Miniprotein binders against a2bj90. Designs and how they scored, part 21

Target 1, 235 residues: a2bj90
Amino acid sequence: MSRSARRKTSALNTVLRVVEVFASIQGEGPFTGTYSVFVRLAGCNLRCPFCDTRYAWSLEAGKPLGVEELVEEIARYEPSLVVITGGEPLLQRHPLNSLVEGLESLGLRVQLETNGILPAPARDEQLWRVYHVVSPKDVPVRVPGAKLHPSWVDYARATGRAWFKFLVANEQHVREVAEYVAKLGIPRSRVYIMPLTPEKLDMKELLELHSRIASLAVKWRLNFSPRLHLLVQLP

## First folded at step 11 (miniprotein)

Design IX3
Fold by OpenDDE base, fold request of step 12:
Order: structure tokens, then C-alpha cells, then sequence
Structure IX3 (fold): chain B 235 residues (1-235), chain A 83 residues (1-83)
């Protein structure tokens, strides 16, 4: 392979399509309450009807940013965690591995948010070393074309660095989650249920929904994920 | 059962929250989102009916359920017209 072909392949692995970068508190999952920098990547392989970040569905909605520049931007916030989210971050898998390498070289912790359709990280990827919150879209809410890739269960078992987060509205949804994770052999300690919050809830309605779903989490012996950022009015 | 009545009232409240979200989506021409939230509202109304014993309340919820199903079918037609 010529020096020119190596430079073109290296250049393709050094640019991400980024929608936004911002600092906030992680409002969801195992890192709830952590001061975090959020990197929202562009492009998604789903079209979830309930998606609150539809503006990130197209790759063209993101700006091209160099990995090195993005690492420097993130580092200026002095985050306790870097959260990589978006549409589906794993659509940009190659430059995302380079981003993770850069962030880890600075001693920064990284958490990925994914829909779990694409394969889990391989052992030779930088992504193997980070934390993952997988949000399946096949249960209890069924998005067309959504199916959890089996390798995420294997990754969770091998590393202990994956959790599974499910949107739920009622006890029937919680039952379906419990049956689904039991069938797949996912430990309950790795499962989070989270309220399916529609847009423009008032604070009283939001709090009541949190209370109801949290009670179901206790009843069903599952972890509860708040939408803490909504409760404290942060992005 | 008092616990069943409290749960039924909560489910009805939550159904109405999703119905409002659906109406807001439909006003924006987002019929896919509207249908999604109305399907959730249907599930919650059906679950509430299983817990409700009062015939007059049941009749009202059955009517709300029917109206919600009719709205879903109307929005499905609108979604097809956009394709």
C-alpha cells in the first residue's frame, strides 16, 4: 500500500461529525450526578418516533471536527466523565476509537451511549476499555429494525463495563424488560429502567412519573435511572 | 381495592399526558410520533379499565379509548399521504 493510501486511510479515521459539545451533569444511568462533557455525534441507524434528538439523525447535521482538536476542547472543561452520545456513535466507529485513545491518554474516563444494534467493541479496539450504556430499542418499545446485537451480552459478561437502559411507561413494560433480560442472560444488576418522558411535562407530572417508575424498579429488583437533568433543569 | 383505584387514576393521568404529546406532534405534522404516543395511551387506558369497577367511569374510559383508536387511524392515513 502506497504512502498516499496510508495518509487517506489515516485522514478518514481522524475526523468526527459532531452536532454539539457541552458540559452538564450526567442525568441517566450508572454515572448519574457526574460532571460530564457531552459529545453528541451525528448520524443514526434508527428513526425512533420518541427521539428527542432528531436533529442528530443525519450525518450532515454534524460539523467535521478533528479528533485532536476535539480532545483539546473536551480537556478544557476538566470533566469527571466524557459522555459520547448522539444518534448512534458507533456509525463513526473508526474516528471514535481515535477519540477514545486521545481522551484516555489524558486520564479522562469515557462513557458511550449506544442503541446496541451494531456489534460491541472487539478486544483490539480502544472502545473495549471504556464504559458503555446500551439502550435497546426492541423491548419494551419496538422500533422497526432494532435488534440488540448478541455481542453486547458477551461484552458485558467479559468486562463488567456495560449496562442496559430501557425506557418504560408502566408495569407491563417493566415485566417485558425483566423477561427479555432473563432470556438473554443479562444480570439484573446491569439493568436500568428509565421513565419514558414525553416532551413538555410539568415538574409535578415529571416527579410523579419518576416516583411511579422508581417504585416499579424496587418491586422488580431493577436499577432505576432518573432523568436528573430534566428534574434540575440542566441540558 | 383502594390501591387499584389509585393505580387506575395514575394510568389515566399518564394516558392523557401521552395524548397531549401526540396532539402536539400531530400539529407539527409528526404523525409517526403522534401514533407512537397514542399507542401508549391505548395500552394505559386498557390497563386502567381492568382496574376500574365503576360502570359510569368505565363507560367514559371506553369512549376515550375508542376516540383514541379513531385518532390513530386518522394519523396513519396522514402518514401514508406524506409518503
Amino acid sequence: as target 1 above (235 residues)
Amino acid sequence: NPDDEDEAQWLLKLARIYQRAAEQAARRGDYDKAIFYLDLAVELLEEALELLSNPEIRKQIEQELQTTKERIEAYKKKLEEQK
Scores: ipSAE 0.854, ipTM 0.943, lowest interface PAE 0.5, mean pLDDT 94
Fold by ESMFold2, look of step 11:
Structure IX3 (fold): chain B 235 residues (1-235), chain A 83 residues (1-83)
Amino acid sequence: as target 1 above (235 residues)
Amino acid sequence: NPDDEDEAQWLLKLARIYQRAAEQAARRGDYDKAIFYLDLAVELLEEALELLSNPEIRKQIEQELQTTKERIEAYKKKLEEQK
């Protein structure tokens, strides 16, 4: 490799295509309520009809940002948690590992959100030590191309740093989730069900749906995830 | 059965929430999202019918179900034209 080729490879490893960076609370899953900085990466390997972040599907939606620059921007918010989301962040896996290294060097805690199609982190990746919320898209609604990579279950067992989150509307959906996680060997303690909320529900409707899904979580002995940011009207 | 009546009422309310969401998506040209929400509404309406015995209420729900299925087919045609 010439010096020019090595420099080009290094630049690619240190650049991420980023749609947006903003502060808010983590409204979903095990870290609900945490003051967070969200980093939305461009590109997705799915086209879910229910997706609320369609503007992140195309890689062209992202601006190229250097990893060092991004780490500095994130640090200025003084977050308690950095949430890396997207699209599908693992499409930019190599520079994502560099971002994680930079954030962890500053003592910042990191959580990744993924649809679980690409494999879980290997032991020698910086992502190995990061928390993960995995949202499979083949249950209860089947999105074409969606399939949870089996390594996520192995990773969750080995590390305790992964949880699985499913959108549900009714008890039949919860039953399907329960059957799916049992078949895959996912412990119920790592499973969250969350209300499938369309855009722009009024507050009364939003609370009723939360109440109904929370009751199902208790009935089926699964964890419940709110969409807290919607309840408190934050981005 | 009062528990069945309460559940059926909720299923109907939720179906109407998803029907409204589908209309909003369709106005934006998001016909795949609209179809997704209408498919959910169909599931919920069918589930509600299993719980209800009053013929007048069942007839109203059966008409709503038929109308919803017709909307799905209309949006599928619009989605094909969009491609």
Scores: ipSAE 0.831, ipTM 0.929, lowest interface PAE 0.8, mean pLDDT 92
Fold by ESMFold2, fold request of step 12:
Structure IX3 (fold): chain B 235 residues (1-235), chain A 83 residues (1-83)
Amino acid sequence: as target 1 above (235 residues)
Amino acid sequence: NPDDEDEAQWLLKLARIYQRAAEQAARRGDYDKAIFYLDLAVELLEEALELLSNPEIRKQIEQELQTTKERIEAYKKKLEEQK
């Protein structure tokens, strides 16, 4: 592609609608404990009743930011991990691939959080090379319109760069998750169960729920995800 | 059975946590979230009944279950009125 054509293509994919950018600790999944910059993209294709980020549902909640400007802002935090989340970040797939390219050119590690309804990255996308934590919303608590795209399982097997995370309240939920992942051929090593925490738990309740779900993870030989940021009172 | 008693007590405690979460959501007008948490509470109360044999305790839980189901129907009505 000529230098001139590359410039025109870049201009077409240069803006993301962003709700917030902030530094914190990744509190969930395989990268728990990592100093991270979170980029919350606007827009979601679900309306989960348990969602704790309802303010990101509308695309209009996001401010338009240039991708190059956003890369510079993120880099100033000197993150160990860049977590792209939302809403559903894949609703802004084209400029998201441009953001990933910019972050990777600076040597920054990227993780995407997705509900998995839209397809996994193709091999020629910049998103192919980053890490993904996929949170299906059709098990154990079924959200209307949620269906995991089958390409995520193929992507996880091909690349080893995807994990699957499920909110659970009790052992019945864990059984449903175990049956679901077995049916789809998702290996246990890629599966996390995480406590279904309401918004306003005191610390004792939060710890007790974590303890109970962690014990179930051991019993069922699944990985456990905390909600560490809640335990340490970070955003 | 001590393991069944411990599990039942946890299930009851968790059901009540979700009932409280539902009340908090309803006060904010989030009736979809309130219904979601009450549905979870119903499942947990039913599971606890499977583990318990004391008739007086079972009667208390069955009353709690009935009240919870009535709240679900009330919140469903409220959710429809918001449409």
Scores: ipSAE 0.820, ipTM 0.927, lowest interface PAE 0.8, mean pLDDT 91
Fold by OpenDDE base, fold request of step 12:
Structure IX3 (fold): chain B 235 residues (1-235), chain A 83 residues (1-83)
Amino acid sequence: as target 1 above (235 residues)
Amino acid sequence: NPDDEDEAQWLLKLARIYQRAAEQAARRGDYDKAIFYLDLAVELLEEALELLSNPEIRKQIEQELQTTKERIEAYKKKLEEQK
């Protein structure tokens, strides 16, 4: 392999397609309430009908950013957490490992949001060291082509750095989640249920839906994830 | 049971929230999203019917359920026309 081919492959491993970078509060999952910088990566392997971030589905919706430049941009916000999200961040796995390395070198905590279709991090990846919130799209809502990769269960057991977040509308959905996680051997302490909210829900309806799903979480002995950003009107 | 009636009324309310979301999606030509929310509305209406005992209310919800199912089939046709 020529020095030119190695430089081109190294450059490709150091560039991310990024839709947006912004500071807010993490509204969902185990890090709810944390002051966070969100890095929304471009491209998704799903087309969820309920997706709130459809503008990130195309890889072309993102701008190419160098990993070093992106680390510097993130660091300026002095975040308590860096949230890597998008469409599906693991579609950019190689440069994402480089990003994680850069962020960890600054002592920044990193949390990945993933749909869990792609394999979990291997032990030799920088991604192995970070936190992961996996949002399966096969239960209770069934998105075509969605299937949780089994390696996420193994990763969760090995590291304790993974949680599973499920969208639910009613008690039947919560039952299906409970059965699914039991079948996979996922500890209930690692499971979050979250309200399936449509776009343009008013605050009264949003709050009532949160209340109903939170009550189901207690009844079913599962963790509850709010959509805190919607409740407090943050990005 | 008062608790069953409260739950039924909530499920009906939530179904109507998803129906509104579906109608908004359909107006934008997003029939995949519309079908998705109507399928959720169907599930919630069916669950509410299990809790409802009043024959008049049940009849109304059965009619709403049927209308929702018909709308799903209409949107499936429109989705196929977009391919």
Scores: ipSAE 0.855, ipTM 0.943, lowest interface PAE 0.5, mean pLDDT 94
Fold by OpenDDE base, fold request of step 12:
Structure IX3 (fold): chain B 235 residues (1-235), chain A 83 residues (1-83)
Amino acid sequence: as target 1 above (235 residues)
Amino acid sequence: NPDDEDEAQWLLKLARIYQRAAEQAARRGDYDKAIFYLDLAVELLEEALELLSNPEIRKQIEQELQTTKERIEAYKKKLEEQK
């Protein structure tokens, strides 16, 4: 390989397509309430009808940012957690491993949000060390082309650093989640159900939906994820 | 059962929330999103019908269910016309 080819491959591994960087509270999953910097990466391998971040679906919707510049930008917020989200962050797997390495070198904790279609991190990836919240799109709502990659179950068992978050509307959805996780051998302690909230709910409707789904979580012995950012009107 | 009636009323309310979301999506030409929320509304209306015993209320919900299914088919046609 020529010196020019090595420089081009090294440069590609150090640039991310980023839609937005902002500070807020993590509103969902096991880190709910944590002061976090959110890095929304561009590009998605799905077209979920209920997606609230459709502006991130195209890789072209993101700006190219260097990993070093992005690490410096994140560090200025003094976050308790760095949340890597987007469309699907694992579409940018190579530069994402470099980003994780940079953030971990500063002692920053990292949590990834993924749809679980792409393979889980391998042991030699920097991504192996971080926390993952996997949001399957095949159960209970079925997005065409969505299928959880089996390696996420293995990763969860091996590391204890993965959780599974499911959108639900009713008890039938919660039943389907319970059956699905039992079949895959996912421990219930790693499962979160979350309200399927449409856009522009009033606060009363939003609270009632949270209450109903939280009651189902108790009944079915599953963890509940709020949409805390919506409840407290944060981004 | 008063518990079944409370649950049925909740399911009907939630169905109407998703129907409203579907209408907002359809007004923006987002028929994929509209169909998705109407499919959820259909599931909730069908579940509510299993819990409802009042014949007059059941008849109203059956009519709402039929209208919702017809709207899904209309939006599927519009989605095909956009492709």
Scores: ipSAE 0.852, ipTM 0.942, lowest interface PAE 0.6, mean pLDDT 94

Design IX3
Fold by ESMFold2, fold request of step 12:
Structure IX3 (fold): chain B 235 residues (1-235), chain A 83 residues (1-83)
Amino acid sequence: as target 1 above (235 residues)
Amino acid sequence: NPDDEDEAQWLLKLARIYQRAAEQAARRGDYDKAIFYLDLAVELLEEALELLSNPEIRKQIEQELQTTKERIEAYKKKLEEQK
């Protein structure tokens, strides 16, 4: 088969298990406010009790979708950012690298959301060139079995394309985050603290929690992440 | 310290937000989520007690803390029954 035909059949046969694809605003982290297409991949290596997307935990929750078809679907939205999330997207690492290749060929900016348990991208992976928001789950929320892979700190230092985001409820949690990132050598400029918001808060409560955590971010000289999509009632 | 009073008042409010969230999670059968939020509420109530000296207010919070711990044990039993 010709090189062009092998490329087409290889990309078509590369499959991701996808729970949902939708357009919205990136509501969290360094890209807050960006018109985005979200691609939620199935499967997770954690069972966080606070998880808002439990429907994505099982690989069986995702439909198999060819990478080339997925790239075409994403492109039709004309996104400013493609956010790959899940579950834990790195459980589908090989076809995920193929998706990133396809998206990059169209000049689309890509951001991955990960719990950081699996290693950071190697230099020869397409994921190496992509932005990452890493949300460790061992501090302060103490999910059993969660341990940030140390390669994420090295990756962030080498590339400048990774940030670390932590859910916090109070100042004690912020202190724990500050100690954790200092121990790991993560500079505070790469750290976001974000309000630990349960579901179904009224707007007054949501704003008050945001205000309190934002004040702590200033006090501790850390970046603040809102949950903007909740404030503006978008998915 | 007025800052301690403001902080304690907020800690109590947040604890009650998490207690409500736990009830909502339990209604859906998400007892692990319910326990998680109640554990946070316990931490917040204990922190508020560290900041407050009024004995009548402290007694009310200590009762709330005990009730919250009892709910945690009840939800743990529910979670085990789901096994």
Scores: ipSAE 0.830, ipTM 0.928, lowest interface PAE 0.8, mean pLDDT 92

Design IX5
Fold by ESMFold2, look of step 11:
Structure IX5 (fold): chain B 235 residues (1-235), chain A 83 residues (1-83)
Amino acid sequence: as target 1 above (235 residues)
Amino acid sequence: NPDDEDDAQWLLKLARIYQRAAEQAARKGDYDKAIFYLDLAVELLEEALELLSNPEIRKQIEQELQETKERIEEYKKKLEEQK
């Protein structure tokens, strides 16, 4: 078996349950505007009432795909960023680390989206070196059981590779976020507030909500995240 | 205070956006989502009342607030029936 064949054979035994793979623009957080390939993993440890992707809640919603096959598919898009999302991607932690290894071996930049309930990456994990956008669901939206694991704050301090993103509707929510991040020791420079948008807003409503939340971000000296994909009507 | 009036009008508009989202969710049987958005609408209506002093306008908002709370209770019953 050649060296190339041995590498492919080694990766073929690692499987992820994948709901969808598609190209689009990263619409949220610090990498907003980046040409990206999204990999939506199946399974979630929460049932948030506002979830936009309920179809990814069950692990059975995902099709099993070999990691090496997935790396090859992603690479063909020539992405500037690979966004791993879900459900909750860390429910598939072991094969996810294998995917990250494959993507990084090709020089591809990776970002993970997580609700932060499961622990941050350990130093010896492939996930240690990728970017993370952590979206806690216990403030201001108060999903029961959605407690941020404290290791994410330690990870952010140690690496500078994690940011925290919060859905807000009004100034009271922003005040709650500010109190929460101060209590946890999360610096403002790592915090994004994002408009809490229901489905099917008309464009005027969407723009006005963006404008109002952006103004609050400036007032409270926090970063603003749009939902750019909604504004430009991309998936 | 003109800023308070503009802020209050936006809060009312946003509350109505969330009420509409709740009704859409309820038509699909998603009563947990509907309740979530109505709870947000209640918060926004209460915040608007803090900014306004006109009795006629306040009365209208208080009526809207009560109706919203009644719908929350109705949807809570429907959610329990799904269990």
Scores: ipSAE 0.829, ipTM 0.927, lowest interface PAE 0.8, mean pLDDT 92
Fold by ESMFold2, fold request of step 12:
Structure IX5 (fold): chain B 235 residues (1-235), chain A 83 residues (1-83)
Amino acid sequence: as target 1 above (235 residues)
Amino acid sequence: NPDDEDDAQWLLKLARIYQRAAEQAARKGDYDKAIFYLDLAVELLEEALELLSNPEIRKQIEQELQETKERIEEYKKKLEEQK
């Protein structure tokens, strides 16, 4: 097989372990409010106690799907954005690059959600060309083993395609985030703070927490991320 | 200081929200999640104490803080028993 044919065959036959595919609104980060198709990949390299998608932690939770089939399923939704999430999608890095190639060939915009432990995309990866929302879990929430790989900062500077999102509960957390991003050289324009919301908040509590964190974002000149899907009761 | 008093009252409310979340997690046997939320509650209670000067209110918060730390130790034991 020629090199070109070998590359096409690899993309066509690549398999991902997928927990779910569904349409909704992106509720977090820079693309908040966008009509999106979510692709939740199985497997995670963390066991965050606050995780609301624990059903995606095991690789065995995912059904194997071919990239061709998955691209076709996604395209039928006519999404404005394809959000690749999980677990930790970069655990399935090779087939994920094949999926991105397929989605880009149809002109679809792609955003990846990652905890940032595995390295940022290399320039020769299809993932290099898409958007990334990186959610470090070592500050302020301090999940053990959750160290942000330094390459994400270099990638963000080189491409402008990465943003950093942090769960916070109070001003002390925001101060910790501000110190952390300053030490790493992450520009404020790329930083989002988001309310740390437990599962059973009533609407008044949820709104008050959003209001308090949004006020802190303004005070500290950081971007604010809602959890909009919770406010509007979408998945 | 009115801003400090408002901030402290919110911190106390949020600490109690996290304590409730911890109880809900513990009821399901999720003691790791419960400990996480109680650690947040401790942090918020300690921050509220830094902002308040009223001795009666401070005493109440210090008692709540001690009770929360004791519950953390209780849940740590329960988490170890699950292993």
Scores: ipSAE 0.778, ipTM 0.902, lowest interface PAE 0.9, mean pLDDT 91
Fold by OpenDDE base, fold request of step 12:
Structure IX5 (fold): chain B 235 residues (1-235), chain A 83 residues (1-83)
Amino acid sequence: as target 1 above (235 residues)
Amino acid sequence: NPDDEDDAQWLLKLARIYQRAAEQAARKGDYDKAIFYLDLAVELLEEALELLSNPEIRKQIEQELQETKERIEEYKKKLEEQK
């Protein structure tokens, strides 16, 4: 391999395509309420009809940023958590491992948001050490081409650092989630249901939807994820 | 049952929220999103009908359900025309 090919491959492992970096409160899942820096990576392997971040679907929507520069940018916010999100962050797996290494070297906690289609981290990846919130898109709403990779169940069991977050609209959806996680052997303690909110809900409608889904979470003995950022009008 | 009526009224309200979201998507030419939200509205209207006992209300919801299904088929056709 020529010196030029090694430099190109090394550069590919140290550059992320980033749509945005911002500080906010984590509004969803097990880290709800945590002051977080969000790193939204570009590119997605799905086209969910209900996606609120469609602008991140193209890799070209992201700017190339060096991992070191990105670590320095994140560190300036003094976050309690770094949330790696986007389209699908695991499409940039190699430079993402380098990012995690850099962030962990500073003692920063990292959480990944993923659709769970791509394989879970292997033990030799830096991503093995971080927290993961997996949002399957095959249940209860069925996005074409979505299927949870089985390795996420194994990862959750092995590490205790994965949770599964499902979008739901009604009790039937909650039932389907309960059946799905039971079939896969996912403990209910690792399962979150979250309201399927359309764009531009008013606050009254948003609150009522949260209340109804939270009541279903209690009834079905599942965890509830708010969309806290929507409730408190943060990004 | 008063609880069934409250639940039915909520389901109807939520269906109408998704119908509005679908209409907004359709106005933007996003028929995938429109169909998705109308499918949710159908499910909720069907669930509400299981809880509703008033024949007049049931008839209205059955009509709304039928109109929603027809709109889905229209949007499927428009989505095919975009390919």
Scores: ipSAE 0.849, ipTM 0.940, lowest interface PAE 0.6, mean pLDDT 94
Fold by OpenDDE base, fold request of step 12:
Structure IX5 (fold): chain B 235 residues (1-235), chain A 83 residues (1-83)
Amino acid sequence: as target 1 above (235 residues)
Amino acid sequence: NPDDEDDAQWLLKLARIYQRAAEQAARKGDYDKAIFYLDLAVELLEEALELLSNPEIRKQIEQELQETKERIEEYKKKLEEQK
C-alpha cells in the first residue's frame, strides 16, 4: 500500500459530514435542561415518516469538517454537554470515535442520540465511555427495517451509560413499551417515554399532550421525557 | 364513567391533531407521513369507541373512522403513483 493511500485513509477517519452545529438546551431524556452544543451528523439508515430532521438523511447534505476543527468549534461554546445527533451518528463511527477522543481530552461530557440499529460501542472504542440515549424505532411505532441491536441491552447493563427513549401517543403504546423492555430485561429506571408530537402543534395542544403522557408515565412507573425545546421555543 | 368520557374526548382530540398533521403532509406530497399519522388517528378513534356509550356520538366516530380508513387507501394509491 503506497504512502498516499495510507494518508488518504487516515484523513477519511478524521472527517465528519456535519449538517449543523448549534448551542441550545437539551430538551429530551436524562440530560433535559442541560446547556448543550448539538452536532447534527449527516446520513441515516432509516426513513422514519415522523422525522423532523429529514434534511440530515443524505450524507451529501453534510459539510465535510475535520475532527480537530470541529473540536475547536464546539469548545468555543463552553458547553456543559456535547450532544451528537443527526440522522444516525453511528454511520460515521470511525471519525466519531476520533471526535469523542478530542472532546474528552478537553474534559467535555458527550451524549449520543442513536436509533439503536447499529451495534453498541465495543470496549476498545472511545464511544464506550460516553452516554447514549437509544431511541428504538421498532416499538411502539414500527418503522420498516428498524430493529434494536441486542448489544445495546448488554452495553446498558455493563456501563449504566445507556437510556432508552420511546415515542408514544396513548396508553396502548406505553403498555407495548413496558412489555418490550420487560422482555429485553431493560430496567424501568432506564426507560423514558416521550410524546409523539407532530410538526406545528400549538402551545396549548403541545402542553396538554405532555400532561397526558406524563400521567401515563407515573401510572406505568416509567420516566417521562419532555420535548422541552418545543415548550420553551428553542432549537 | 366520567373518567372514560374524559379519556375518550382526549383520544378524539388527539386523533384530530394527527389527522391535521396528515393533511399538511399530503398537501406537500409526503404520503408516507400522511399515512403514518392517519394510522395513529385510526388507533385512537378505535380506542375512543371502546369508551363511548352515546349512540349518536358513536355513530359520528364510526363515520370519521371509516372516512379516515378510506383516506389512507387514497394516500397509499398516490404513494404508489409516485414510485
Scores: ipSAE 0.846, ipTM 0.939, lowest interface PAE 0.6, mean pLDDT 94
Fold by ESMFold2, fold request of step 12:
Order: C-alpha cells, then structure tokens, then sequence
Structure IX5 (fold): chain B 235 residues (1-235), chain A 83 residues (1-83)
C-alpha cells in the first residue's frame, strides 16, 4: 500500500461512524435501571424484521466522529454506564477498541450490545475487559444468517463478562431457548428472556406481556429482562 | 380444564396484539415486520387450538388462521414489489 493509503487506513482506526449519542436508562438485561449514555454505531449485518432501530442499519446513517472527541462528549454526561450499541457495533471493531481504551482510561464502565455473529473479543483487545450482552437472533426468532459465534460461550466462561438475552413471546419460545442454551453449555445464570414487544402497545398490554414472560422466567429458572424504558416512557 | 382455557385466552389475545402490530407495520410499508408478526400470530393461534375443544370456538379460530395465512401471502407479494 502507498504511504497515503496507509495514512487513510490509520485515520479510520480512530474514527467511528456514529448515529446518535444520548443519555437515558439502560432498560434491558443485567444492568437494567442504570443511568447510561448510549452510543449508537452505524451499520448492521442483520435486517431483523422486529428491529426498532432500522435507522442505524446503514453505515451512511452514521457521521464520522473522532474517538477522542467522542470520549470527551460521553464523559460530560457523567454516566454510570456507557452502552455501546447499534446496528452491530462489532462491524467497526478497530476504532471501537480505541473508544473502549479512552473510556476505560477515565474509569468509565462500558457495556456492549451485540447480536453475537462476529467473534467474541480476544485477550489482547480492549473489548476483552468490557461487559457484553449478547442477543442471539437465531432462536427463537430465527432471523436468517444470525448464527451465534461459538467463541461467545468460551468468552463468557473465561471472563464472566457476557450474558445472553433472548426475545420470547410464549412458553414454546422459552422451551426453545432452554434447549438451545443447554446444548451450547450456557449456564442459566447467564440467560435472560425478554418480552417480544411490538411498537405502540398500550400500557395495560405491555404490563400483561411483561407479567406473563416474567412468570415463565420464574417457572423455567431463567433471568427476566424487562423493557423498562418502554414502561417508563424513555428513549 | 380452567388452566387450559386461561392459557388459550391469553394466546388468542396475544395473537390479536401481533395482528394489530402487523397492520400498523403494513400501513408504514414495513411488510417484512408485518409478516414477522403475522407468523407469530399463526403460531399462537395454532397453540390455542391445541388447548380448546369447543367446536364453535375452534371453527372461529381456524377461520382466523386461514385469513391470517392469506394476509401473509399478500404481504409477501407486496414485499417483493418493493424490491
């Protein structure tokens, strides 16, 4: 590669394509209720029909931001948690590791949300040390191309820094999740089931669905994830 | 069995919630989302039929199932037209 091409490649390692940055409450998974800054990265390797953030699917939806400037913007919110989400954040793995380094140098706690198709972090990556909530899309919702990479199970076992979250509508789905995680050797303490909630449910319907799925979580001895931000009407 | 009837009532209610979500998605032109929710509704209606024995109620649900499946096929055509 020419010297100018190497410079362009190097600059891309410190730039992220970002759709939005905003403060809210983490509404899902093991960190539910935490005051958080969300960083939504552009690009996704799936086209889930139920996706509520379709505006982040294209890399063109993101604006290039320097990692250093992004760290400063995030820090001004004084978050208790930085949630890196998207699209699929691991599509921008190189600059994402730089962002994580910057955030950790300030003592900020970081959580990544991923569909788990790309491999788990290696030991020499900054991402190795952050928390991950992995949402496989092959069971029960069966999104095409959504095969969970097996390294996530090894990573969770080695580090204790990964949890697995599944959208479910009924007991049949919960049964499928239970069979799936047992086959892969994912301990139930690392598994969350979450209600598959369409947009624009009224509050009574939303509470009924939460109640039914929470009862199933107890019955099947799995963790329950709400969608708390919907219940409290936050983004 | 009272537990089976409560479960069936919930399954039917949830199926109708997903049918409504599908209609809303279709109005926005999101036919892939509409199909996804109708597929869920089909699963829930079929599960409810396994729990119910009353012939009149079963006939109503089987009609709803058929209509839902026809709507899925119609939305699949609309989705292809968008490509």
Amino acid sequence: as target 1 above (235 residues)
Amino acid sequence: NPDDEDDAQWLLKLARIYQRAAEQAARKGDYDKAIFYLDLAVELLEEALELLSNPEIRKQIEQELQETKERIEEYKKKLEEQK
Scores: ipSAE 0.827, ipTM 0.924, lowest interface PAE 0.8, mean pLDDT 92

Design IX5
Fold by OpenDDE base, fold request of step 12:
Structure IX5 (fold): chain B 235 residues (1-235), chain A 83 residues (1-83)
Amino acid sequence: as target 1 above (235 residues)
Amino acid sequence: NPDDEDDAQWLLKLARIYQRAAEQAARKGDYDKAIFYLDLAVELLEEALELLSNPEIRKQIEQELQETKERIEEYKKKLEEQK
């Protein structure tokens, strides 16, 4: 490969399509309550009917941002965690590995959020070192084209740095999650159930839904993920 | 069972929350989202019917369930018309 081809491939690996960068509290999963900078990447390989971030589905919805510039922007917030989310962050895997390298060089902790359709990180990727919250879209709600890539189960077992988060509405959904994770050999300690909340819930309705799903989590011996940001009215 | 009645009332309430979300989506022309929430409402209404013993309440929920299913079919047609 010519020096010119290596420079062009290096430049393509250093730009992300970013929808938004903001500071908030992580409201979901194992890092709930953590002061975090959220990086929402553009582009998704799904079209979930219940998606609250549909504006991020197209790559064109994101602005091109250099990895170095993005690392500097994130660092100014002094976050306890960097949360990389979006549509599907792993659609930008190459520049995302460069971003992770930059953030880790500053001693920042990184959590990725993914739908788990794309392969888990390999050992030679910077993404191997970070935390992952995988949100399968094949159980209990079934999004067309969603299938958990089996490598995420292997990654979770090998590293202990992956958790699986499922949207649920009732006990039947919780049962389906319990059966699914048992079949895949995912330990219950790595499983979170989270309320399936529609837009514009009343706070009383939101609290009652949280209570009902949390009780089911205890009954089924699963972890509970709140929608803490909705409860405390943060982004 | 008092617990079954409380659970049934919650399921009915949650079904109606999803129905409202569906109606809001449909008003915006988002029939994919509307259908999704109505499908959830159907599941919850069916589960509530398993817990309900009062014949009058059951009849009302059976009617609500039927209307919800009819609305899903209406929104499927509208979704096809958008293609």
Scores: ipSAE 0.847, ipTM 0.940, lowest interface PAE 0.6, mean pLDDT 94

